# VHH binders against Rho GTPase-activating protein gacW (gacW): the designs that were tried, part 27

Target 1, 182 residues: Rho GTPase-activating protein gacW (gacW), of Dictyostelium discoideum (Social amoeba) (q54g18r699to880)
Amino acid sequence: VTLTDKAQINASTIELPPLVSRSIDLLMEQGISSVGIFRTCASATALKKIKTRFEAGEDIDLKAENVDVDTVAGVLKSYFRELPNPIFPENLHEYFFQAMRQSSNEEIIQSLKDIIDQLSPLECKMIKKLFHLLHLISLEKDVNMMSPENIAICWAPTFFRSFASELLPINSFMIVNYFDIF
Below, E stands for the ipSAE of ESMFold2; O stands for the ipSAE of OpenDDE; V2 stands for 0.75 times the mean of E and O plus 0.25 times the DockQ between their complexes.

## First folded at step 13 (VHH; framework vhh_7ubx_2)

Design u6 (from t5 with S53R; at its last look DockQ between E and O 0.70; V2 from the best seeds 0.00; counts 0 for: pae E 3.4 > 2, framework grips)
Fold by ESMFold2, look of step 13:
Formats: C-alpha cells, structure tokens, sequence
Structure u6 (fold): chain B 182 residues (1-182), chain A 119 residues (1-119)
C-alpha cells in the first residue's frame, strides 16, 4: 500500500481549510435560495475583515455572527481566486478544450472525470464540495435567478484565469452534470 | 492603462427605454469579454450582462430579457439596450473589462452612468 493509495483510500479523513468548509456549509444551509448569490458583491470592507480573521487562524462561527450570505459567498470565491496555484492549473486547459469538442455527453463526462482524477486528494475534496453547492444553487434558479450559465460566469475567472470566457460552456456543463462527473 | 467611460444614463419613466454606451481605451477591446454591472443605492454591485470576445451573450435571469448587451469592436464601444424599465432598475450602471470579479472592480470598471426610473 503506497502513500498515494493510502491517501486515496482515506480521502474522507482529509481536513478542508476551515474557511472553505465553514463557508460552503453555511451556503448550503442558508444560501442556495438567495437571489443573485455569487453575482452580487459583498462590501469590500466586510470581505477583508472576515478574510483577515480567518488568515489569523480565528475559528469564526459565521452563523452565530450572522455573517451576510453575500459576504460568505465572496470570501469563498476569494479563497479560490487567491490560491498561488489555480485549482484548475494551466496545464489542464487543453484537456478542458478537448472535452468541449467531444461528440456526446457521455464522452464529455468521461473526459472531465479524467481531468478531475489528476487533482490532488485535497483539491478533489474541495472541488467536489464546491461543485455540489453550485449544482444545488443551479437547481433553484427560478428562485435565486442563478442559472448554470450565470454561476459559471461568476466562477470562471477564478477557475480558469486567462481563458475564463472561452471555457464558460464546459464550466456550466460541470455544474449541471455534477453527480455524473464528481 | 485601461479606461472605460460610460454614457447614456438619465431619468426615464417606468416602461421607458435607454441605451447605454461604454467607450473603451488602453487595451485591445476585441480581445476581451465585457460586462455591464449595476449598483443600486445601499446595495453591492451586481453584474447584469456579459458579452464574450466571440459575441456570445449572457444575461442576468432576473431582468427577464429586458436588457441586451452588444459591442462594436471597430469603435471600441460596448452597449446596453434597456427596455421596459422599472423603478427597481434605478442604479449606477458601469462597464467592466473581462468577466466581473468582486474585489477587483475598481481596477476594471468605469465611473458609471446614473439611470433613474421614476414616475
């Protein structure tokens, strides 16, 4: 049993950064029906205060402090935006383009699974939790006004950096097809 | 140095129409997606329409198709055609280079043009 195999087997025990886990949990509980989630901006001041407290190691109870949903959404997006290495690094972009060119949904899904398999166990756990949230939001689009395409626009600059607009369709596809891909 | 200058705002009655323009300079306009964003009093900014460099458009579902984004790459100009305006559309409207990302708005947007919908 290699360390890689042991990590794959024990992926359920990997601890997510508290900012990520607490933010996604709050948004799953309180945010999926919020109108314009991820599209509307929080106060830049509110974002910075919460981010600074997390960076200092504070264990913030976002629910007890009644932190605004848009502030939590902004904090979450900012975390992924500010990663030194993007969650979908540049060497994967051609694979995303190749997936977009497949002729059937089944082929696109398999190509995306292959891309996700290249991420580290921690990255996989974060992305799986994040896209679960994004999928749930998309299911409530008639209430929150956030179609898969609207959600994809909000997250594409964070996921893909310099090719964000070109990869909007595959970003939207991943949100819609969450359960088949992740 | 990116510069975006919005125009075409004003006071309109409910049900009215306006066409906003955004003049762009300091970057290769045709190489970027462009976004319209609005900010109502006491609210945070929200994007409302996106147009890609290839001309595909994406609109905020909450506007129910009342707003149409377009671009003229020869004039380096972005447009927003607004129809069936409601008092709830009252806001400062501005354009942004690329896809909108909160926190970086000040570096990638113009000063905005005020739209006021009142009877």
Amino acid sequence: as target 1 above (182 residues)
Amino acid sequence: QVQLVESGGGLVQPGGSLRLSCAASGFTFSSYAMTWVRQAPGKGPEWIAVITRGGSTYRDDSTKGRFTISRDNAKNTLYLQMTSLKPEDTALYYCAKGLYWEGDLEDYRGPGTQVTVSS
Scores: ipSAE 0.365, ipTM 0.698, lowest interface PAE 3.4, mean pLDDT 85
Fold by OpenDDE, look of step 13:
Structure u6 (fold): chain B 182 residues (1-182), chain A 119 residues (1-119)
Amino acid sequence: as target 1 above (182 residues)
Amino acid sequence: QVQLVESGGGLVQPGGSLRLSCAASGFTFSSYAMTWVRQAPGKGPEWIAVITRGGSTYRDDSTKGRFTISRDNAKNTLYLQMTSLKPEDTALYYCAKGLYWEGDLEDYRGPGTQVTVSS
């Protein structure tokens, strides 16, 4: 898909994968105050069951089925972890590092905006929705014990893979400054 | 092949101290962050401390004032100094390569060492 083609896609018409959309929505509703969300691992069996159903194209009502928030969180993270490439691919990592070298928060934010603009419309929409969730979770850190740094530790391997540890600070920054970046 | 072997666990009384070690092999230890993870009975694994390649540390709030993570790259060894231990610290403790500590990523962790805190 050429850059020109990407620019012509209206983001409003882009539908997120049901797994991503429904998981994030449920977590926004029920997971924000959950202690250790994304840090506490759910049952592997439970996670596999839900994941398998989504992969089968089943229309799962996570809320109606009272699926545990940790299970949903695990399913959501697994989706991004299992992508062929990290959602922030390696070719963008240098730009993240450059962003970290900026002298002001404003410059960092602008750099991050530029990076996000390199994503496909779908990726951009997914990341925006995801980081909104992560931001909301971080706001409740006194309740859920999930600071931006804690959240970053949980997600950075999924976002960046090999350079996850080095990019923890910028990942945390992205969570904190969600509204300014996205 | 990544190999991690934890040691130093045992039975201690509340308020006691333990020092855990993790011997690493099969990869360039100094090139990776390392994580201490624990799994309490009936709970899933959770990271408690991370040390980056550059030596930066991140710690869980519940253990931050009591546990210290460190590394000796020359010995390919990761350490966890635990002080003021509490019964709720009872868990299987294991080290993980990088930040890969969770659920289905067992290939990046050692078998663990048991820590039991009881009066």
Scores: ipSAE 0.609, ipTM 0.822, lowest interface PAE 0.9, mean pLDDT 92
ESMFold2 (binder alone), look of step 13: mean pLDDT 81; pTM 0.808

Design u7 (from t5 with G103Y; at its last look DockQ between E and O 0.75; V2 from the best seeds 0.00; counts 0 for: pae E 4.0 > 2, framework grips)
Fold by ESMFold2, look of step 13:
Structure u7 (fold): chain B 182 residues (1-182), chain A 119 residues (1-119)
Amino acid sequence: as target 1 above (182 residues)
Amino acid sequence: QVQLVESGGGLVQPGGSLRLSCAASGFTFSSYAMTWVRQAPGKGPEWIAVITSGGSTYRDDSTKGRFTISRDNAKNTLYLQMTSLKPEDTALYYCAKGLYWEYDLEDYRGPGTQVTVSS
């Protein structure tokens, strides 16, 4: 059993929350070209209606109901914002800062991988799928108007539950270097 | 207590200019990033521009070249210079402490100033 085999086994055996899995799948298929995705929000009423159904245990077929892309994006963001503990809790923030001060991109990437390995297997699987989406969005910046930096502005407060602007470059670095880090 | 008060909105003809101000108090203004956000009637909020504590700026690409964010840390004031205004820019504009705020984090934003672009 190698580290690669362990990662593959964990990915195949862990069930993601339906809200997370269904939202990311829809956004992968029809959200990549959406102008301002994650920067423009649906109404609070639209978000509440969908979120209430997920919280009641419904596995909503978002595609079949033609749920609006901005509503799905907002529901996904609110899930991570409302976690009891943020994905990147405060006790890890100094490690993120230290990682970014390494002398080469290779060292930075390895340090970030080491931090991510401290997360639970479920958290790792969620953020691997989410950052894949964010990376794909960043590649279509000229269509959707969402650079890695703009995406980081939308997501860093949610990921870190912090208002420190020094976290923006860290978040954008992880989006750009998705394939090497996750 | 965090206090943010926007001003400088009003009725403007298409093609006009406005300078919005946000007076901040109750926190160390120079230590935080600041954000301009707008909300049109019947729509959710969208952020427009961010300025970091170090002065780096980030802007919505769709307003590129028309809107400029700046700050005066000595006066605890955030600014948004808007030019070439369009009817589509009609919205409530408010400032927020830190990075972009979701709907449920309203304690860290001001009440806003109305900008109406109409002939």
Scores: ipSAE 0.301, ipTM 0.668, lowest interface PAE 4.0, mean pLDDT 85
Fold by OpenDDE, look of step 13:
Structure u7 (fold): chain B 182 residues (1-182), chain A 119 residues (1-119)
Amino acid sequence: as target 1 above (182 residues)
Amino acid sequence: QVQLVESGGGLVQPGGSLRLSCAASGFTFSSYAMTWVRQAPGKGPEWIAVITSGGSTYRDDSTKGRFTISRDNAKNTLYLQMTSLKPEDTALYYCAKGLYWEYDLEDYRGPGTQVTVSS
């Protein structure tokens, strides 16, 4: 079934949840060079406070309130973790495994593009923005000590839930090859 | 029911060594990755080492070279060999099933073993 007929909803008209958009933006500004970002978790208390406010629909200015990057990172991750289904649901896992079996990076990239195209427009937009952040973080691995593999360890359970450890290599690959995939 | 029980912690001087063990039961241990996690006072948890079911290992850079993760599938036991311990290594150390190290559920994490590095 050629996924061609899904009306290309202009991605420009899709609004991200404020939690996702604002968290990613803040982390892009202040979190990229943070040592152990996404690995060093904030206190549960701090995370709960911010999360509760977002859940209440409060318009939180994370920057103005000087919320620490680890707390923001935790809130962002929790959003994706608490989705009814993982952002990469189980029905797509086989395709990820198939992508890993490809003989060339070009083929892997194409396979991943095809997988991403199966997501909803909103999911695509969120994932694109998130992986952009993760890619930027990975570029600063010498400072923040967060290699693509380290980042993948932090996010794979959230992205996939099942087979997170087995899909670590492809998750890392997605982070490294962000510009070619997204 | 998944059970994870950590042991081997204690008080040690800087530069000392400890070997932590995690006894696993209630699941097919050999089929899962395992993670060592630590939580220092006032901080959140952080993973420090991962070993996959296939034996591949991942380590954080701060403990890389000092800590070694290993497993004995026949004994359903996960190990963390720690050397050249530093005061900043003081933390409660957990083992976690899979990569679910951030999960605070009993099904994924043990109660932990305390490691204190002090002169």
Scores: ipSAE 0.819, ipTM 0.905, lowest interface PAE 0.6, mean pLDDT 94
ESMFold2 (binder alone), look of step 13: mean pLDDT 81; pTM 0.817

Design u8 (at its last look DockQ between E and O 0.65; V2 from the best seeds 0.00; counts 0 for: pae E 2.1 > 2, framework grips)
Fold by OpenDDE, look of step 13:
Structure u8 (fold): chain B 182 residues (1-182), chain A 117 residues (1-117)
Amino acid sequence: as target 1 above (182 residues)
Amino acid sequence: QVQLVESGGGLVQPGGSLRLSCAASGFTFSSYAMTWVRQAPGKGPEWIAVITSGGSTYRDDSTKGRFTISRDNAKNTLYLQMTSLKPEDTALYYCAKGLYWELEDYRGPGTQVTVSS
């Protein structure tokens, strides 16, 4: 995300990249109860195919084409992984660590809100939608075997890159406390 | 260059035990989390255990209680103690640097574990 993206943009007018919005929507519809979602890797070939089409600007109907949820999940994760900077850039990592040192959940939540507010409007919108999905997945952990911790292991390196393993607890906390944070 | 070499795999009967090792080089082993990954026939790779640089461990529910991840920083070696092995544990087992277990470049070539009567 470029510095220009941090400009005061009305959040209501911000459009998510089709890859992000369509992938999340499909996963919300079809992926929530999928065993090992985001942990089970799709075939590299299938992933590349769909990713290439999105990158070409193709209007893909993921549902109509019956694209596998693991493939969609992989495409979504790859988008964030391939960003020039992690969605939670390194300059914010110290704040995450500080949040982890708070004495109460309320304080942690407030710290996380403050961190999220440092993101661009587009980043905020994307992260909110993504963490909503992750939260919903976590609620079905007895079915899909994806606890918040499991989900964090899958996403932390994408979110943070550096110190991903150290920030697993706060990442898991963010998933669990989605409604209070976002 | 990151190098990871897994060993200790083999053929075992159900209920048997194996201890896998991963020799790491090309990076400061003690500073990184390490992950055990496995790939069963016809499936993609899946993480099964993580150990942080600080020694915290995370385990997949399917192997929880049967598999134990550990590390020896002095030897730059990661271990996976497997007990009560089941046929469904049959897979190629990888070690991975950090949490980048999905990326082939961060894994070793793997060691085959086959559980069969």
Scores: ipSAE 0.833, ipTM 0.914, lowest interface PAE 0.6, mean pLDDT 94
Fold by ESMFold2, look of step 13:
Structure u8 (fold): chain B 182 residues (1-182), chain A 117 residues (1-117)
Amino acid sequence: as target 1 above (182 residues)
Amino acid sequence: QVQLVESGGGLVQPGGSLRLSCAASGFTFSSYAMTWVRQAPGKGPEWIAVITSGGSTYRDDSTKGRFTISRDNAKNTLYLQMTSLKPEDTALYYCAKGLYWELEDYRGPGTQVTVSS
């Protein structure tokens, strides 16, 4: 058992929050072809109804209840938006900027991997699953009309909790290069 | 506090044009990306165009070529030039500070665009 194998085995025992795993699974099954996913939002009424049930502690099976794609997408985004700290907190932002100034894509990718490795094991597992979904959505842009840049516009304020528009190219780069970074 | 005031909406016939304006105050306008957002009755909001502080633009592919976002940093004003308007463009149009287009605190009250004959 190597160090990489041991870390991978340990990560497999970490359970994602059911909201996160169930939402991403549903969106991977039913949301990839949805026009404008994450760019178009569910109604405030639909989002509030689902959020209120989660806040009351209900164990909701979103797939079994046929919750619509835009509502699931909104619930998923709200989960990350409401974290006490953003997934990519401000103390990491300069490292992201420095990574993008490297001279080759391979150096950029390695620097981004190093930043991702600073996150907790749970955070790493969540964003690996989430960015997989975002990558798959970007591959179907001719159907869903969501380019990596459009997806980044939807998610960068949630991931970084920052007004800096320079984070958009970083976010889209990570979506495009998912398999190399995550 | 952030203040955003949209104007230029109205009733137009299909194929018509409108120019929306957004007057911004309470923050350093030139330092932030700005977003146009729309919301049709009974639907959630959607972003339609973004312009960065450096002037790069991003837009919804379905409206590409019909809508042009621009900014005048000297006037603290954001613009949306809309042409070839269609009934599906009927919505309340907001401007938003940065990329926080889903959050009411960073949006204006909006201006109504209605495309109908």
Scores: ipSAE 0.564, ipTM 0.825, lowest interface PAE 2.1, mean pLDDT 88
ESMFold2 (binder alone), look of step 13: mean pLDDT 81; pTM 0.816

## First folded at step 15 (VHH; framework vhh_7ubx_2)

Design v1 (from u8 with L103Y; at its last fold request DockQ between E and O 0.65; V2 from the best seeds 0.00; counts 0 for: framework grips)
Fold by OpenDDE, fold request of step 18:
Structure v1 (fold): chain B 182 residues (1-182), chain A 117 residues (1-117)
Amino acid sequence: as target 1 above (182 residues)
Amino acid sequence: QVQLVESGGGLVQPGGSLRLSCAASGFTFSSYAMTWVRQAPGKGPEWIAVITSGGSTYRDDSTKGRFTISRDNAKNTLYLQMTSLKPEDTALYYCAKGLYWEYEDYRGPGTQVTVSS
C-alpha cells in the first residue's frame, strides 16, 4: 500500500460539512445549466435563512424544499468566503504563480497537483468536489453563459482573497483541467 | 478607506450610449483590478466587466460587444463606455475595487442607468 493509497483511503473517510456536500450535490443536479450560476447573487435574506439552518445542524433537504439554485450557490460560496483563511492561503500563492510560468500544460498540471497536495485532507476533498462542480458548469457554458473565466472571476476572490485578479488564468485553468489535476 | 464614486448614469433611449465614470480614492488604484457591476431591479449584483492592473479586460457576454471598460491610472478613474443600450441594461451600476464586487464595502453607491423608450 503506497503512501498515496493511504492518503486516498483517509480522504475517503473524511466527511464534508453538510453545507458543502449538500449544496454541491444540489447544484450538480439542478444548477449546472442555470444561467449565470455563481454570478447572479441570491437574496441575502434567503441565503441567511438557509445558512442559519445549516449552522444549526438542521437536516435540510434542499431539493425537496425547492431551494433556489442561486441561493444554494450563494450559501456554498459564503462558506468558503467565511473561512478563517482562504482555501488557497497566501503562502501558496507563489506556487500558483510559478505554475503559471511553466512551459507546458503538463508541467502546470503537475505543479497544481503539488499545490493541492499541500492542503489538508478535508480541504483537498472539498476543493476536489467543488472544482468538479465548477468544471461541469463550465462544460455547459453555451447554456449557462458561465465560461471557466467567468467562473474564475466569481470564485477567485473567495479562493485566494489576495491576488485574485492575477490568479484568474490559473484558476480558470484549474477548472478546465479538473480531471487532470484532481 | 476605500472610496468609489460612480457617475454618468441617466435616462437614455434604446440604442443610446452612456459613459460611466468611477472616481477612486483611499487605495493605490493602479495596483488593483477594477470591476463594473450592475444590479437590475429585483436582482442581485452581477459583474459585467473587469480590467486588471495590467490592462487586461474580461467582459460578460451579455455586454461584451456593447460595453467597454477602461481606466486612467493618472486620474484614478475607471470608465465604462456603453453603446447600443437596451431596456434590460436598466440597473444601478457600481464600480468595485478588485474582484471584490460582491462586497458592498468595496463598491460605490452606484449610478442609475435607465434605458426606456
Scores: ipSAE 0.847, ipTM 0.921, lowest interface PAE 0.6, mean pLDDT 94
Fold by ESMFold2, fold request of step 18:
Structure v1 (fold): chain B 182 residues (1-182), chain A 117 residues (1-117)
Amino acid sequence: as target 1 above (182 residues)
Amino acid sequence: QVQLVESGGGLVQPGGSLRLSCAASGFTFSSYAMTWVRQAPGKGPEWIAVITSGGSTYRDDSTKGRFTISRDNAKNTLYLQMTSLKPEDTALYYCAKGLYWEYEDYRGPGTQVTVSS
């Protein structure tokens, strides 16, 4: 096995799935000012049309096809919802609860960073890009009507696959403190 | 198995009020957050209000405080008080267990609200 072969598996060369990268890029450009983003859903027909093409391996030019923001948002959320395991699986949930019991924000942030570091390199790369988008949306809540809490509500079942409402404050904390955690 | 049955919908004039109810069974109601969801004709669903098991509420700010979510854990019932109704509020309204408002298995069949003069 040569040094070139080992360099090819280096984490910096990991490519995001086109669905994830294309959707987030479009939403950063066109979605941040969209009222109710992630809270309002596209029609089932529009969503299924785009999902089927991505699942068949097509790298869709979402901007060239004028795919609307709610459809792109729905496709992005569906990708994470349909993963074999949630991004934050149940074995991490008690660690999330323990992190929030720390006495200072700095300790909470460090504990959350340690949990995020347990994810695979691909998962880390995806959620870093996704939470960057969620953070930017939360900064524009006076325009888009989406507080960090409202965004957290939209994503909680997808991220955790859990009914535990105690995960909501954790989710919103990670959105607000994106630059410190990710 | 989760069972949710909505009621209280109907035809109402603009400016009117309605109180929606959601009767829950098949789970420990008081232990879960609950969500009100609506879906207008030809559009996808949207959540409009959430109440946690602890009683904290979250709302779509675009409704400008016209809708109030509440719960009665002794009756296993979720409520939505709607006031100052507008034609754009016309939709099928349903409740969902927890934050699973996008999952059909966790929501009821809905109650129609039609706001028209």
Scores: ipSAE 0.751, ipTM 0.888, lowest interface PAE 1.2, mean pLDDT 89
ESMFold2, look of step 15: ipSAE 0.667; ipTM 0.861
ESMFold2 (binder alone), look of step 15: mean pLDDT 86; pTM 0.867
OpenDDE, look of step 15: ipSAE 0.823; ipTM 0.908
ESMFold2, fold request of step 18: ipSAE 0.632, 0.708; ipTM 0.849, 0.878
ESMFold2 (binder alone), fold request of step 18: mean pLDDT 82, 82, 82; pTM 0.824, 0.822, 0.821
OpenDDE, fold request of step 18: ipSAE 0.841, 0.841; ipTM 0.918, 0.918

Design v2 (from u8 with L99F; at its last look DockQ between E and O 0.76; V2 from the best seeds 0.00; counts 0 for: pae E 5.0 > 2, framework grips)
Fold by ESMFold2, look of step 15:
Structure v2 (fold): chain B 182 residues (1-182), chain A 117 residues (1-117)
Amino acid sequence: as target 1 above (182 residues)
Amino acid sequence: QVQLVESGGGLVQPGGSLRLSCAASGFTFSSYAMTWVRQAPGKGPEWIAVITSGGSTYRDDSTKGRFTISRDNAKNTLYLQMTSLKPEDTALYYCAKGFYWELEDYRGPGTQVTVSS
């Protein structure tokens, strides 16, 4: 087994937290058409009940329990909001600003790929799955009323924290150009 | 600590207008985006409009054309001009610092808007 083979094996065996994987799977199945997804919030009580069960280690069958889309969306966003560091920490923000200054989409995309490669393997796997969902939601904006810009606003403080407003355009760009970047 | 105080709510007939105000203190207002959020009875909060520090605006499509967000950085005040009000607009309306509209510490107590005959 070579070093490259070990890296490939490790990446393929990385387990996403059940909260992340189960939430994204449900939202891909029944959240894409939900009006205002991520812009509307579930009740704090509903969120707390589901979060507590995940924190206790339960791998909840969200579909079997008919957990509503807004509760699942809130649980997912809460996971990323509560990370010790934002998924795109402050030391990467200068690189995002440099990417925004590139002249061509191809250069912007390459800069973003380089930024994504600086994340840990687990974070990279989570972000690829999450942005896949966000991209799919953006494709159905005429049904769900969630443009790439609206989705970017909903996720900006969770992704960036310090420069959420200034990074809205690149955040929206990543959602639209998912397949080229991730 | 962030301090936000909303005003301008009240009882209005369908088709009426209101202008909501949000007085801000405890942070450098001009450096942050500001958000209007509403919470209808029996529902969770939802943002309805955002204005960046540079003045760019983003609106929920369902209120597009009826609600206008604006700010006065000299007065540390955020505004929401509401027109063509409908019973469905009945809610508590909050302002929030930046994109922290889900966090109570970054919102005001809200102002009630009730649209009824």
Scores: ipSAE 0.251, ipTM 0.655, lowest interface PAE 5.0, mean pLDDT 85
Fold by OpenDDE, look of step 15:
Structure v2 (fold): chain B 182 residues (1-182), chain A 117 residues (1-117)
Amino acid sequence: as target 1 above (182 residues)
Amino acid sequence: QVQLVESGGGLVQPGGSLRLSCAASGFTFSSYAMTWVRQAPGKGPEWIAVITSGGSTYRDDSTKGRFTISRDNAKNTLYLQMTSLKPEDTALYYCAKGFYWELEDYRGPGTQVTVSS
């Protein structure tokens, strides 16, 4: 049993924040084929309204309320952007850089697995679910016009903040190779 | 305080060209990536082009081949050369600091581009 496997087992008992869980579920259902998903911003007002409700602990039924996918996407991205630290904290950035210098995709993938294993169980579960969504979106690029690179650009500042430019390629790589990494 | 001022927009016929400029101040321009964003009527803002501090460029497929992003660090200015303009390119165009194009505080007030016969 790999460390990754252990992390996955532990993560099964951890509940995701409702904002994250419900947003990703809604987007998996309704957002995958949406043109420009995560690229097209919703209105700030719409985002604020939904975000405020989640923060208040309200049990929002996004589907029942017919909340548009761009608003949901924006709320999800906003959540990760507003974390005290980026979901991939700066202390791990050097390992991402090292991963990029590997000679083979297999080595890169292994390095990334090791990096992911350094995250908390909750963070690991969130990232796994999120990147699953991003991967699924990328598979529909001919419909939604969201290539892995496009998706990576949309999320890189959220994931890596000041190092978004430098780590953009590895972000794309993680989206494409989701099943091998996670 | 981040200050961005876009210019160069206007009315142009389909197939025409425009060159947008963005004058930046309040931060070390050369140290940051810059992004062009546009907002079409009835739609939210969307990024269309990015140029890193190192000069690497990324473009959305919708404008790829027609739009070119560039920068002059000595002048603290970002550029967007638009060619073969289409009616669907009609939008308010913003420049944004770094990849923070989704945040209003990191965008300028915008310059209007209207493509119409």
Scores: ipSAE 0.753, ipTM 0.872, lowest interface PAE 0.7, mean pLDDT 94
ESMFold2 (binder alone), look of step 15: mean pLDDT 82; pTM 0.820

